# Designs tried in a protein design chat: VH-VL binders against Mitochondrial Rho GTPase 3 (MIRO3). Part 27

Target 1, 175 residues: Mitochondrial Rho GTPase 3 (MIRO3), of Arabidopsis thaliana (Mouse-ear cress) (q9ma88r425to599)
Amino acid sequence: RKVVQCFVFGPKNAGKSALLNQFIGRSYDDDSNNNNGSTDEHYAVNMVKEPGVISDTDKTLVLKEVRIKDDGFMLSKEALAACDVAIFIYDSSDEYSWNRAVDMLAEVATIAKDSGYVFPCLMVAAKTDLDPFPVAIQESTRVTQDIGIDAPIPISSKLGDVSNLFRKILTAAEN
Key: E = the ipSAE of ESMFold2; O = the ipSAE of OpenDDE; V2 = 0.75 times the mean of E and O plus 0.25 times the DockQ between their complexes.

## First folded at step 22 (VH-VL; framework fv_pimurutamab)

Design y1 (from u3 with heavy chain K53R, light chain R31K; at its last look DockQ between E and O 0.67; V2 from the best seeds 0.72)
Fold by OpenDDE, look of step 22:
Structure y1 (fold): chain C 175 residues (1-175), chain A 116 residues (1-116), chain B 107 residues (1-107)
Amino acid sequence: as target 1 above (175 residues)
Amino acid sequence: EVQLVESGGGLVQPGGSLRLSCAASGFTFSSHYVHWVRQAPGKGLEWLGVIYRGGSEDYGNEFTSRFTISRDNAKNSLYLQMNSLRAEDTAVYYCARRYDYGFDYWGQGTMVTVSS
Amino acid sequence: EIVLTQSPATLSLSPGERATLSCRASQSIRKYIHWYQQKPGQAPRLLIKRASQSISGIPARFSGSGSGTDFTLTISSLEPEDFAVYYCQQYYNWPYTFGGGTKVEIK
């Protein structure tokens, strides 16, 4: 299997669009990174390569942004069947963003469980350039421990610090 | 209306134990971090500890061995188990809800007096 | 732990006067500090968030400023109901800590 489907969840302004654009090589400052409030699905496809290694085992990663309506997810149970790995991205400088992302995780986990789907879930702490502080970091670690998932993966699209995320996503999907 | 109501305070001898309760209402209790803060008579505020939504805890350094915070989300209740009580533990004990990293709602407090 | 030092310990002023309260941290806490008001026999009330952010329901005469280690709470014109004890509180690092408080009393 060379194609992995990653569903991207997160609240508004969490950096979902920025992540997708960065994944396909678009600039952070691109106007397409702006959240226009569209309910349309957005996805990005690219190959994830190991640095310095030429291999036919390279994986194709599909990032699919999942939009959420006010009354819930726009994702059907059937659509969730295609999910190999789910990431929940949040603004690491915003407690509301964090809490909302955790709530989304819980909701998706419940839907998956009820539907008989099993896939790994990762938290992604975005916008780490916006002055993260120790309590916030430690709390996020404790919360993820409580729910039985790995600590959040820190990234900054602005700083271009996203290189490890895509590899971790693929690794999670393989386990 | 958001409400927090502490109970369980009273007079206890040094070395004794006491369990305080905090009953929450008017909000989704399970979605919030909740803390304990105390205030000795005529003194300032002192943070005791926090319990996470999932049950993890953090404490002030001097309280980790004697105090235990727990919660029952089904009962919308927060607890503080205090052991090996000392005279210096005499204080009003407040439970507080955290929202956006601030204590936006407090209980009225419950008085604990440790005296021989 | 991070130590917060409030000054002055007591501030004696008359209604209508400007009150300036200081809170100094033992290390940089950026803007991760709150201010609380406490009246006698009552629980504290959240007054200012994150050094300078206003709270709904709090009068506009209350304002906060500062970053790093030095923070200030200002009451532009004291009202009779403003005479109370004010506390700063940091949440930058564990454990949470409060300042010693400043008592604003009637002159």
Scores: ipSAE 0.832, ipTM 0.935, lowest interface PAE 0.5, mean pLDDT 92
Fold by ESMFold2, look of step 22:
Structure y1 (fold): chain C 175 residues (1-175), chain A 116 residues (1-116), chain B 107 residues (1-107)
Amino acid sequence: as target 1 above (175 residues)
Amino acid sequence: EVQLVESGGGLVQPGGSLRLSCAASGFTFSSHYVHWVRQAPGKGLEWLGVIYRGGSEDYGNEFTSRFTISRDNAKNSLYLQMNSLRAEDTAVYYCARRYDYGFDYWGQGTMVTVSS
Amino acid sequence: EIVLTQSPATLSLSPGERATLSCRASQSIRKYIHWYQQKPGQAPRLLIKRASQSISGIPARFSGSGSGTDFTLTISSLEPEDFAVYYCQQYYNWPYTFGGGTKVEIK
């Protein structure tokens, strides 16, 4: 069975940890093994069915939360070699959150290009149960179209919505 | 200290062209939108347009064919190219920094006068 | 395009009086409206965001209310520096639009 590594970027309070907590399964922190905190990582692992493939093959999906530090994020350039899909989650009710997610996407894309890494990038609009307004929808649609990625995937705190996200992550990883 | 300084205004004849500049300092320009807004003498405010972070543009309904917005992040600058100018384009032109989808900092404005 | 109609066009009042400024949208814009003050010879300044939210550095006498199509800016007790023109701006849908302004002038 395949294992898909999904790196989860996004500004503070955008919903990264909540997404991992909603991903039913085991959550792991590297610090639980009494290692030095210099490799602080938080991830969740579960199996996901992929009904859109020719054969029904279960996949193991690992969501790795990328932590933020003062001048960027806590992820080495070389760690991106393990990335199969990057997602960039933002609070859809907050312009700052949206702009930070776009900044992070640009930073990661630059590092990946300079290092020769190839993986798809997805934007994820969190907290969509706060009815987004047309200005925000049109802006995010135009920006993602200009960058050449899909329009942001909306999610809420409800499990059903996040299940669709996980399947879209797996689909992106296979292409 | 956030600063926005418009320049390039002046007197121009109808049918002429003019390029306005907006120099930004005191904030990370590449991570902010800056828009163009104008105000005819003694009249209200009129939004002109935006350049989205991905490079596409959108304008107020009357400006799409004659005005072009561009930005240069390396020079912390926003530009407004105005063509086929008319007397009705006489106004103070502001650049304004976006905050919470509104405008928290404005330049002093640059005056454009279109007259024969 | 969403039209914002401000009324009255001119409001003549004395210092110490309460000013009530109206902004009406041609369709529901929920709460996606900002208010600006413009003094003569100056650029506009942001007063109230998102219909009713305060801005740091703006005196507490300025408040906003409303939702949907009808919005109000209130100045609880006019100070001499408050005689200016006030604009509402919607950001619900592109393109952005401003109201025509309400001039608050000394009686």
Scores: ipSAE 0.643, ipTM 0.841, lowest interface PAE 1.0, mean pLDDT 84
ESMFold2 (binder alone), look of step 22: mean pLDDT 89; pTM 0.910

Design y2 (from u3 with heavy chain E57T, light chain N93D; at its last look DockQ between E and O 0.71; V2 from the best seeds 0.76)
Fold by ESMFold2, look of step 22:
Structure y2 (fold): chain C 175 residues (1-175), chain A 116 residues (1-116), chain B 107 residues (1-107)
Amino acid sequence: as target 1 above (175 residues)
Amino acid sequence: EVQLVESGGGLVQPGGSLRLSCAASGFTFSSHYVHWVRQAPGKGLEWLGVIYKGGSTDYGNEFTSRFTISRDNAKNSLYLQMNSLRAEDTAVYYCARRYDYGFDYWGQGTMVTVSS
Amino acid sequence: EIVLTQSPATLSLSPGERATLSCRASQSIRRYIHWYQQKPGQAPRLLIKRASQSISGIPARFSGSGSGTDFTLTISSLEPEDFAVYYCQQYYDWPYTFGGGTKVEIK
């Protein structure tokens, strides 16, 4: 597939909007930090060279930020049909952020299973250049192993680290 | 509102087994970690272990071979299976709800006495 | 595992006095420590989180400070109800550990 739809989940202030801003090729919604609810979708679109491909053909990666309402996600079951890969971003030093991301993953996985959709899920540990600690790191590693997904992908503010995340997303979508 | 109630304590002979229960109410149990912590009479607090959301467990040193933690989210309950009990296991056993990697709510505890 | 050493073991003071309780870690735990109060016959109560952060419903006379290996809990002016044992707990690395406690006795 030449266009990969990546749904971006995670609690507020975990780094979702910052990730989309770093991947700007289309407009980013400037109102996302205090929006009270909407049918608006937040996108970032750009071209990424697919890891391991021999041909000189780029892939288009679309990052769709999933917004939170009081009663859950701003996302219908039918919208998940478009998802090629889901990522769950959390602040690696914040227990609430971590716990919420795990709960979001479990909820999305349940909805996907009940709806017959199949796509890979990745955990993304944001803000690893802040002060994470061994308890948080070991817990996230064990939980992801238990759930049967890859260990959390760490990201920092460095440009190279973020580009590697996008390549890992594309690799997950192919497998 | 938040409530944790331990049960299953009592008198047991050395080498025996006992299963403790922790019944939770007033919060979404499946979204929270609850740990086991014990306190021998007149002594300090000792962390026993945790069961993670994914099902893995971690235990304090000295407990991994004899104690097993499990949980049942449908029953809002946490369990501690204790085997090969020794006199030094005599303690009040608490379940405690995790908050910011510490414990914001504790049960009243259940007493386990191991003596011949 | 990380050992927490609390001192003094017992602190005997009069109402209105300032209490200073020490907790020393066997290695740096940065600021990843909590403090608890335990009154006789009761379960522990969370007092201070993350070395120095306040907890809703805890009197302002309780405060915490420190980082690295040395931490203190301060009670600025002791009240009669502050007779209790105080514990520190590290959450930097598994397994969680508690200090041995400091018993505050009101003279």
Scores: ipSAE 0.702, ipTM 0.878, lowest interface PAE 0.7, mean pLDDT 85
Fold by OpenDDE, look of step 22:
Structure y2 (fold): chain C 175 residues (1-175), chain A 116 residues (1-116), chain B 107 residues (1-107)
Amino acid sequence: as target 1 above (175 residues)
Amino acid sequence: EVQLVESGGGLVQPGGSLRLSCAASGFTFSSHYVHWVRQAPGKGLEWLGVIYKGGSTDYGNEFTSRFTISRDNAKNSLYLQMNSLRAEDTAVYYCARRYDYGFDYWGQGTMVTVSS
Amino acid sequence: EIVLTQSPATLSLSPGERATLSCRASQSIRRYIHWYQQKPGQAPRLLIKRASQSISGIPARFSGSGSGTDFTLTISSLEPEDFAVYYCQQYYDWPYTFGGGTKVEIK
């Protein structure tokens, strides 16, 4: 399979739009898709290449931002069937953002389970430029361990530090 | 109303064991990190340890071998198992809820006296 | 572990006076410190979050400042109910640690 569908979850101001923009080469300052109150789905499509490897097996990654209503997800049960991998992005400097992202993970996992869907889940620690501290990092590692997923992947869209995220997403989808 | 109520304190001999309980109410217990803090008579506050939502724990360096924190989310209860108690363990023991990395609610504390 | 040193150990003041309490960390903890108030026979109460953030229900006369290693709790005008012991607490790294406390007493 050459196309991977990645669903992007996360609370407000977690950096979802910034991530999508960066994925398609838009400037970090492009906030056209930021908190405008729209319920429209946003997505970004690009190819992910392995550095230094010439391969005909380059994969297309689709990042689909999932909006959340006050009473739940905008995503239907049937739409979740298209998910190959789910990422939960949060502001690594905000405990509320972290907690909300974990809650979203739990909810999505429950819906997936009840629907018979199976896909890997990744946590993404965004805004690492905002000075994360040891307790927060260690707690996030412990929590992800407790729920049986990998430790959060640190990124900073502001610093352009997202080099490994997209490859890890594809790797997760293949496993 | 958020409430934490410690119990299980009392008099114990050196080398003995004691299990403290903390009953939580008025909030979603399973959604919070909860901690133990103690205070010797006339002394300052000392952090003992934390238990995560999923059950993982971290302790103060000097307590890892003698103290064990556990929780029962179904019972909204936090526990502190203390073994090999020493005279210097004499203190009021508080359970505290953490929210936004701060201890925003505390129990009234339970007194533990270790004496021969 | 990170050591927090509070000074002075005791502060004797009269109602209406300004109180300034210091907390120094053995290493930089940025702003990851809280202040607590404890009255005799009571559990501590969270007073200030993250060095300077106010807590709902806490009087405006309480304020916090500082970053890195030096932090200050200020009571602009002491009320009779403010005479208590105050603790700083860091959550930058494990284990959590408290300062030794500052007792604010009536002169």
Scores: ipSAE 0.841, ipTM 0.946, lowest interface PAE 0.5, mean pLDDT 92
ESMFold2 (binder alone), look of step 22: mean pLDDT 90; pTM 0.906

Design y3 (from u3 with heavy chain S30T; at its last look DockQ between E and O 0.67; V2 from the best seeds 0.69)
Fold by ESMFold2, look of step 22:
Parts: sequence; C-alpha cells; structure tokens
Structure y3 (fold): chain C 175 residues (1-175), chain A 116 residues (1-116), chain B 107 residues (1-107)
Amino acid sequence: as target 1 above (175 residues)
Amino acid sequence: EVQLVESGGGLVQPGGSLRLSCAASGFTFTSHYVHWVRQAPGKGLEWLGVIYKGGSEDYGNEFTSRFTISRDNAKNSLYLQMNSLRAEDTAVYYCARRYDYGFDYWGQGTMVTVSS
Amino acid sequence: EIVLTQSPATLSLSPGERATLSCRASQSIRRYIHWYQQKPGQAPRLLIKRASQSISGIPARFSGSGSGTDFTLTISSLEPEDFAVYYCQQYYNWPYTFGGGTKVEIK
C-alpha cells in the first residue's frame, strides 16, 4: 500500500477547494472557490484506481491545500520533506492567477533544491471550459519549457478531466 | 508607487547599435512581465517583444533578427539591445508593465533617433 | 498576424457630444481587446480592458462593447481632456498588435 502526499499550491480563488471537493466526490461548484479565503488547513484523502488493475493495487492520494499568507504561503521548509508531488493550480482566465502560480512554483522549487528534496512539480490550469486562448497557451508553454516541467494540465468542470489529473499526479510520483 | 524609467536613447548612425534600459520600482519586479513598445513620431504603437520569467523571448515579427530583450532581476531592470539600426527605427521606446494581458503602467519613454 | 482597423482616422467633435470609435479585427479575437488613450506628449494609458471592463480611475463616460471582430469605444459626453488619440490592442494571439488609432479632435 503506498500513500502519495501531494501539496496543492495556488493563489486565492484559483480552484484549490473545488479540486479537493471533486477528489472526495463532491460536485463541482463555482461557490466553493471562495471557501479558501479564511479556511484552516485542509486535506483530502482518497484511493485512486488505475484502469485495468485490481483494487488491491490502488494507491492512496492525499491532497494538502497550502494556505495563502498575504504575499506568500504558510509552509515551513521542513514541511516539504513530506511532499511527494507539488501542484500549482491557477485560474486560466486570470493572468494574475497565472503569474502568482509561476512565482510560487519558483519559490518552492528553490527551497526544495536548497534543502535537498526532490519531487516533481506540475502546473494545473483550472477553469478551461472556454475556447483556447493562444496567447496564454503560448506563454505557459514557453515558461514551463524554460523551467523544465510539463505544460500545464488543463482541468474543467467535467469530471473526466479531474480524474485524469489524479492519475497524472500518481504517475509523476512514481518517477 | 509603480515606476518605470527608460534610458539609453539618443542619436545613432544607421547600422549602429544601442542598448536601452528600463529601471523598475514600486512593485515586485520578478512577479511581473514588462514589455517593450515603440512609437515613431506622429505614428501609432508597435509591440516589440517580451522576455518570459523562464528566459525565453517573443518578438513582433519585424524585430526577431535585430533586437534582443534581456532582464536582470537583481537590478530590477529590463534591457533592449538594438542592432543594425535603420532610419525607420527612429521612435520613442517605452517599457510597459503587464496587467491582465494589457499594459497598466508605462514609462516616460526614451527617444532613439537614427540618422546620418 | 491579426490586423486591427480603426475608423474613423479622425473624429472632429465639440465638447458635450457623443464619440463612437470603431475597431475591426481581421479575424475573431473574441473579447481579447484593450483600449488605450494617449494625450499629446504622454505615454498611453489603459482605458477599457477585455472589450468592456472598466478600469479604476477611468471616468464612467468611457465604455466599450463588441465581441468577435467588431468593437466600439464610446465616450458618452466629451470633456475637454478627452481630445486625444485612442488605440485598440488585441492580445488574442501573438504578436500583440495595435490599431492605427483614432484622433478625437476639437471641431
């Protein structure tokens, strides 16, 4: 039995709470994005099945929402020792949200490298229910390529999109 | 207060080179993009390009071969290296801070004149 | 590259009149357009974002509308300080492009 710890970073209203709610089986709800503003520490735990495998091979995934403090996040350098995968979720319709997520990724990656921790980092583009936006796609592609990570994983209100994200998180953790 | 100050403009001969600087203050420079935009006297605006946080660059189609954007986060500064200058490069050069995919703060501009 | 065509090139009006400025894109850019005002000797300033969204500090007489290829900036009642050049800018696809501008001048 393996437990994968995934730390969920991202600015306010990016969709962190909605993602955690969908992970535990609650329906998508735009109002859930506002729960993040004053919420205490939030975890979600569930098992994730791979297609074609027996349930005894399921993996346990823990999503930890990282709290936002003014111009940063509340997380000690030592807390990152427990991180198996870091994800950085942003609102794909909001350029400020995108910029803040990139800054958080850079900050976390620096702390991890300085501390000797090695874990994959993924960008997650939330709220992708609209037609493609070429400027945003080109920018995110260039930025993620420059920093050496995969292009952002899109998620929308469709349940299938979020299930694919959970599988990609587990695949990243396997290295 | 957000401030952007361009410098390095002046008179230069055709075929010459100039390096423009943009000094930023009043905001977290590493958290924002700043672009270069120019305007020939009495003419409209032309987007020149941007350098992304990871170091890659995009340019307007006319500028990819002669202009290079660079960034020094320790000095809160953006640079534009211009080579093989032509008379039609005569313009005011602005740096502009990106906001919601637009430009909310602009510098005062620096004038570049290319003539013999 | 996406071409923005602004019309008219010059709009001669008196204070108190309504100004209607047009920007037409060569292909659909949805609502990914901004409007700027530039007064003589100054850098441009952002007036309207995302076709129709207001900007803090911009007077309510400025409004924008349109989607797809046709966009309009409206000044409901011209003030003396509104005589300037107005530019539209698309950010749908690289490279960013600007329209040629509409000069609003006193009649």
Scores: ipSAE 0.557, ipTM 0.782, lowest interface PAE 1.4, mean pLDDT 83
Fold by OpenDDE, look of step 22:
Structure y3 (fold): chain C 175 residues (1-175), chain A 116 residues (1-116), chain B 107 residues (1-107)
Amino acid sequence: as target 1 above (175 residues)
Amino acid sequence: EVQLVESGGGLVQPGGSLRLSCAASGFTFTSHYVHWVRQAPGKGLEWLGVIYKGGSEDYGNEFTSRFTISRDNAKNSLYLQMNSLRAEDTAVYYCARRYDYGFDYWGQGTMVTVSS
Amino acid sequence: EIVLTQSPATLSLSPGERATLSCRASQSIRRYIHWYQQKPGQAPRLLIKRASQSISGIPARFSGSGSGTDFTLTISSLEPEDFAVYYCQQYYNWPYTFGGGTKVEIK
């Protein structure tokens, strides 16, 4: 399979839209991407290539931003069947963002389990340019250990530091 | 209304053990990080440890071997098991809820006196 | 561990006067520090969070400033109820640590 569908979850201002834009080569603009009140689904599609290697093994990655309503996810159980990998992005400088992302993970995991779906989940610590500190990092590591997933992947869309995130997403989907 | 109530303090001999309780209302321990902090008479505040929302614990280095934090979700209660108590452990013990990395709610504290 | 040093240990002032309390960290903690007020026989109360952020319900006469290693709590005009002990607390790194406290007493 050469196409991988990644569902992108996260609270408001977590950097979801910024990540999608960066994935398709659009310039970073945090203010322009602040449309979290929209019910529209957002997609980004691009090919993930191995650096310095031209190969037919290159895969197409689809990032699908999942919107949520106040009363829950807009995503249907049936739609979740298309998910190959789920990422939960949060603002690494905001405890509320982290907590909300973890809650979303728990909710999605429950829905998946009840529906018989199995896919890997990754946490993504966004906005690492905004003063990360040891306690927050260590706590996030501990929490992810407790729930049996990998430690959060740090990124900064502002700094263009999204190194290896997309490859890690593909790797997770293959395992 | 958010409320924390500590209990279980009292007089204990050196080398003894004591278990403190913290009962929460208005919120659940599974929704917040909750910490233990103590204060010796006439002294400052000292951080003891924390229990994560998921149930994991961390401690100050000097307390890891003697103190254990646990909780009962059904009772919405937090515990501090203290072993091998010393005179210097004499203090008021507080449980405190963390929100946005700050202790926004504290219990009234429970006094522990370690004396022969 | 990160050591927080508060000064002065005691501050004697009259109602209406300005109080300036200092907290110095042994290393940079950026802005990851809180201030607490504690009155006799009571638990501490969160006063200022993240060095300078106000908290709902706290009078506007309380303010915090600083970053890195040097932090200040200011009470613009002391009220009778403000005479208490004030603590700074860092949450930059484990373990959490408190300053030794500054007692603001009536002159």
Scores: ipSAE 0.835, ipTM 0.939, lowest interface PAE 0.5, mean pLDDT 92
ESMFold2 (binder alone), look of step 22: mean pLDDT 89; pTM 0.906

Design y4 (from u3 with heavy chain D100E; at its last look DockQ between E and O 0.70; V2 from the best seeds 0.71)
Fold by OpenDDE, look of step 22:
Structure y4 (fold): chain C 175 residues (1-175), chain A 116 residues (1-116), chain B 107 residues (1-107)
Amino acid sequence: as target 1 above (175 residues)
Amino acid sequence: EVQLVESGGGLVQPGGSLRLSCAASGFTFSSHYVHWVRQAPGKGLEWLGVIYKGGSEDYGNEFTSRFTISRDNAKNSLYLQMNSLRAEDTAVYYCARRYEYGFDYWGQGTMVTVSS
Amino acid sequence: EIVLTQSPATLSLSPGERATLSCRASQSIRRYIHWYQQKPGQAPRLLIKRASQSISGIPARFSGSGSGTDFTLTISSLEPEDFAVYYCQQYYNWPYTFGGGTKVEIK
């Protein structure tokens, strides 16, 4: 399979739109990043290539931003069937963002389980340019350990530091 | 109303053990990190440790070998098992709810006296 | 561990006066510090969060400032109920640590 669907979850201002824009080569400062209030689904599609290698094994990654209402997910159980991998992005400088992302993970995991769907989940710690501190980092590691997933992947869209995130997403989907 | 109520304090001999309890109400206990903090008579506050929502624990360096924090979410309860108690462990012991990596709600505390 | 040093240990003032309390960290903790008030026989009460952010229900006469290693709690005009012990607490790194406290007493 050459196409992987990644569902992107996260609270408001977690950097979801910024990540999608960066994935398709849009600037961080684009006004399109301010669409955090929209309930519309957003998609980004691009090919993930191995650095320095031209190969026919390159895969197409689809990032689908999942919008949620305050009272719950807008995502149907049937829609979740298309998910190959789920990422939960949060503002690493915001304790509320972290807690909300973890809650979303728990909710999605429950829905998936009840529906018989199995896909890997990744946490993404965004906005690392905003000075993460040791307690928060260690806490995130412990929490992810407790729930049986990998430690959060740190990124900064502002700094253009999204190194290996998309490759990690593809790797997760293959395992 | 958010409430935390400590219990289990009392007089114990050096080398003895004691288990403190903290009963939580008025909030979703399982959704919160909870800590233990103590205060010796006439002294300042000392952080003892924390238990995460998922059950992981962190302690002050000097307490890892003697103290154990646990929780029962079904009972809305936090526990502190104290072993090999020393005179310097004499203090009021507080349980506290985490708020932005601090503490917004505290119990009234329970007094532990270690004396021969 | 990160050591927090509060000064002065005791501050004697009259009602209506301005109180300035200091908390110094042994290393930079950015703004990851809280302030607490504790009255005799009571549990501590969260007063200021993240060095300078106000807490709902706390009077406006309480304010916090500082970053890095030096932090200040200010009470603009002391009320009788403000005479208590004040603690700073860092959560930058494990373990959590408190300052030694400053006792604000009536002159």
Scores: ipSAE 0.838, ipTM 0.948, lowest interface PAE 0.5, mean pLDDT 92
Fold by ESMFold2, look of step 22:
Structure y4 (fold): chain C 175 residues (1-175), chain A 116 residues (1-116), chain B 107 residues (1-107)
Amino acid sequence: as target 1 above (175 residues)
Amino acid sequence: EVQLVESGGGLVQPGGSLRLSCAASGFTFSSHYVHWVRQAPGKGLEWLGVIYKGGSEDYGNEFTSRFTISRDNAKNSLYLQMNSLRAEDTAVYYCARRYEYGFDYWGQGTMVTVSS
Amino acid sequence: EIVLTQSPATLSLSPGERATLSCRASQSIRRYIHWYQQKPGQAPRLLIKRASQSISGIPARFSGSGSGTDFTLTISSLEPEDFAVYYCQQYYNWPYTFGGGTKVEIK
């Protein structure tokens, strides 16, 4: 497939908007207040190099930010049919952010199961430059193992180096 | 508002077993971790273990083979199954709600006495 | 596992005096330490989080400092209700460990 739809979940202030801005080459910008409670979908589109190819052939990756409310998200069950990969981004320095991301993953997984949709889910640990520590890493590793997904993918949104994440998203979508 | 109540303590002989319960109220239990911590009479605090979201567990090194933590979100309850009890296990057993990887609310504790 | 050594074991002071309680880690734990107060017959109470951060509802006379291996809890002017046992707890690496405690008692 030439176009990969990636749905981006996560609690407020976890770094969703900053990730989308970095994907299209803009500087880091904390615009969570601009996206809070909006009915409009926020997305970013760019070309990403396919891992393992020997020439410059790329796929189109679409990151679609899922808007959230206090205890959930605003996305219809039918809209989830378009999802090729779901990612759940959290602030790795914030226990509350981690716990909310896990709860969102559980909710999305339930909806997907009830609807017959199958897509990979990835956890993304944002803001790893904000002093993560072994206890937090061990907890996230165990929880992701229990759920049956890969350990969280670390990124630093303020450093602008997220290209490894985008390649992992593409790899997950193909398998 | 937040309450944790331990129960199931008592007198038991060495080699015996006990099951402790921790009943939670005043918060969304399924969204929080609650840990087990104990304190021998006149001594300090000792972390026993945790059950993670997803069901896996971690324990203090001495407790890995003898103690099992479980939880039942429908009953807002955490459990500690203790087997092969020793005199050294005599302590007050607390359940404690996790906050910033520490413990912001503790129960009153339940006393376990292991003696012949 | 990480060993926390608290000193002194007992600190005998009068109301109004400054109390300084020490907690030393066997290896660097950066700032990943909490402090608790425990009064006789009660469960512990969280006083200070992450070495130096205040907790809502805890009097301002309680403060914490330190980083790496050496940490201090300070009570700037002791009040009668402050005579208790104080514990430090590290959460840097598994397993969680507590110090042995410092008992603050009336001289």
Scores: ipSAE 0.582, ipTM 0.803, lowest interface PAE 1.3, mean pLDDT 84
ESMFold2 (binder alone), look of step 22: mean pLDDT 88; pTM 0.903

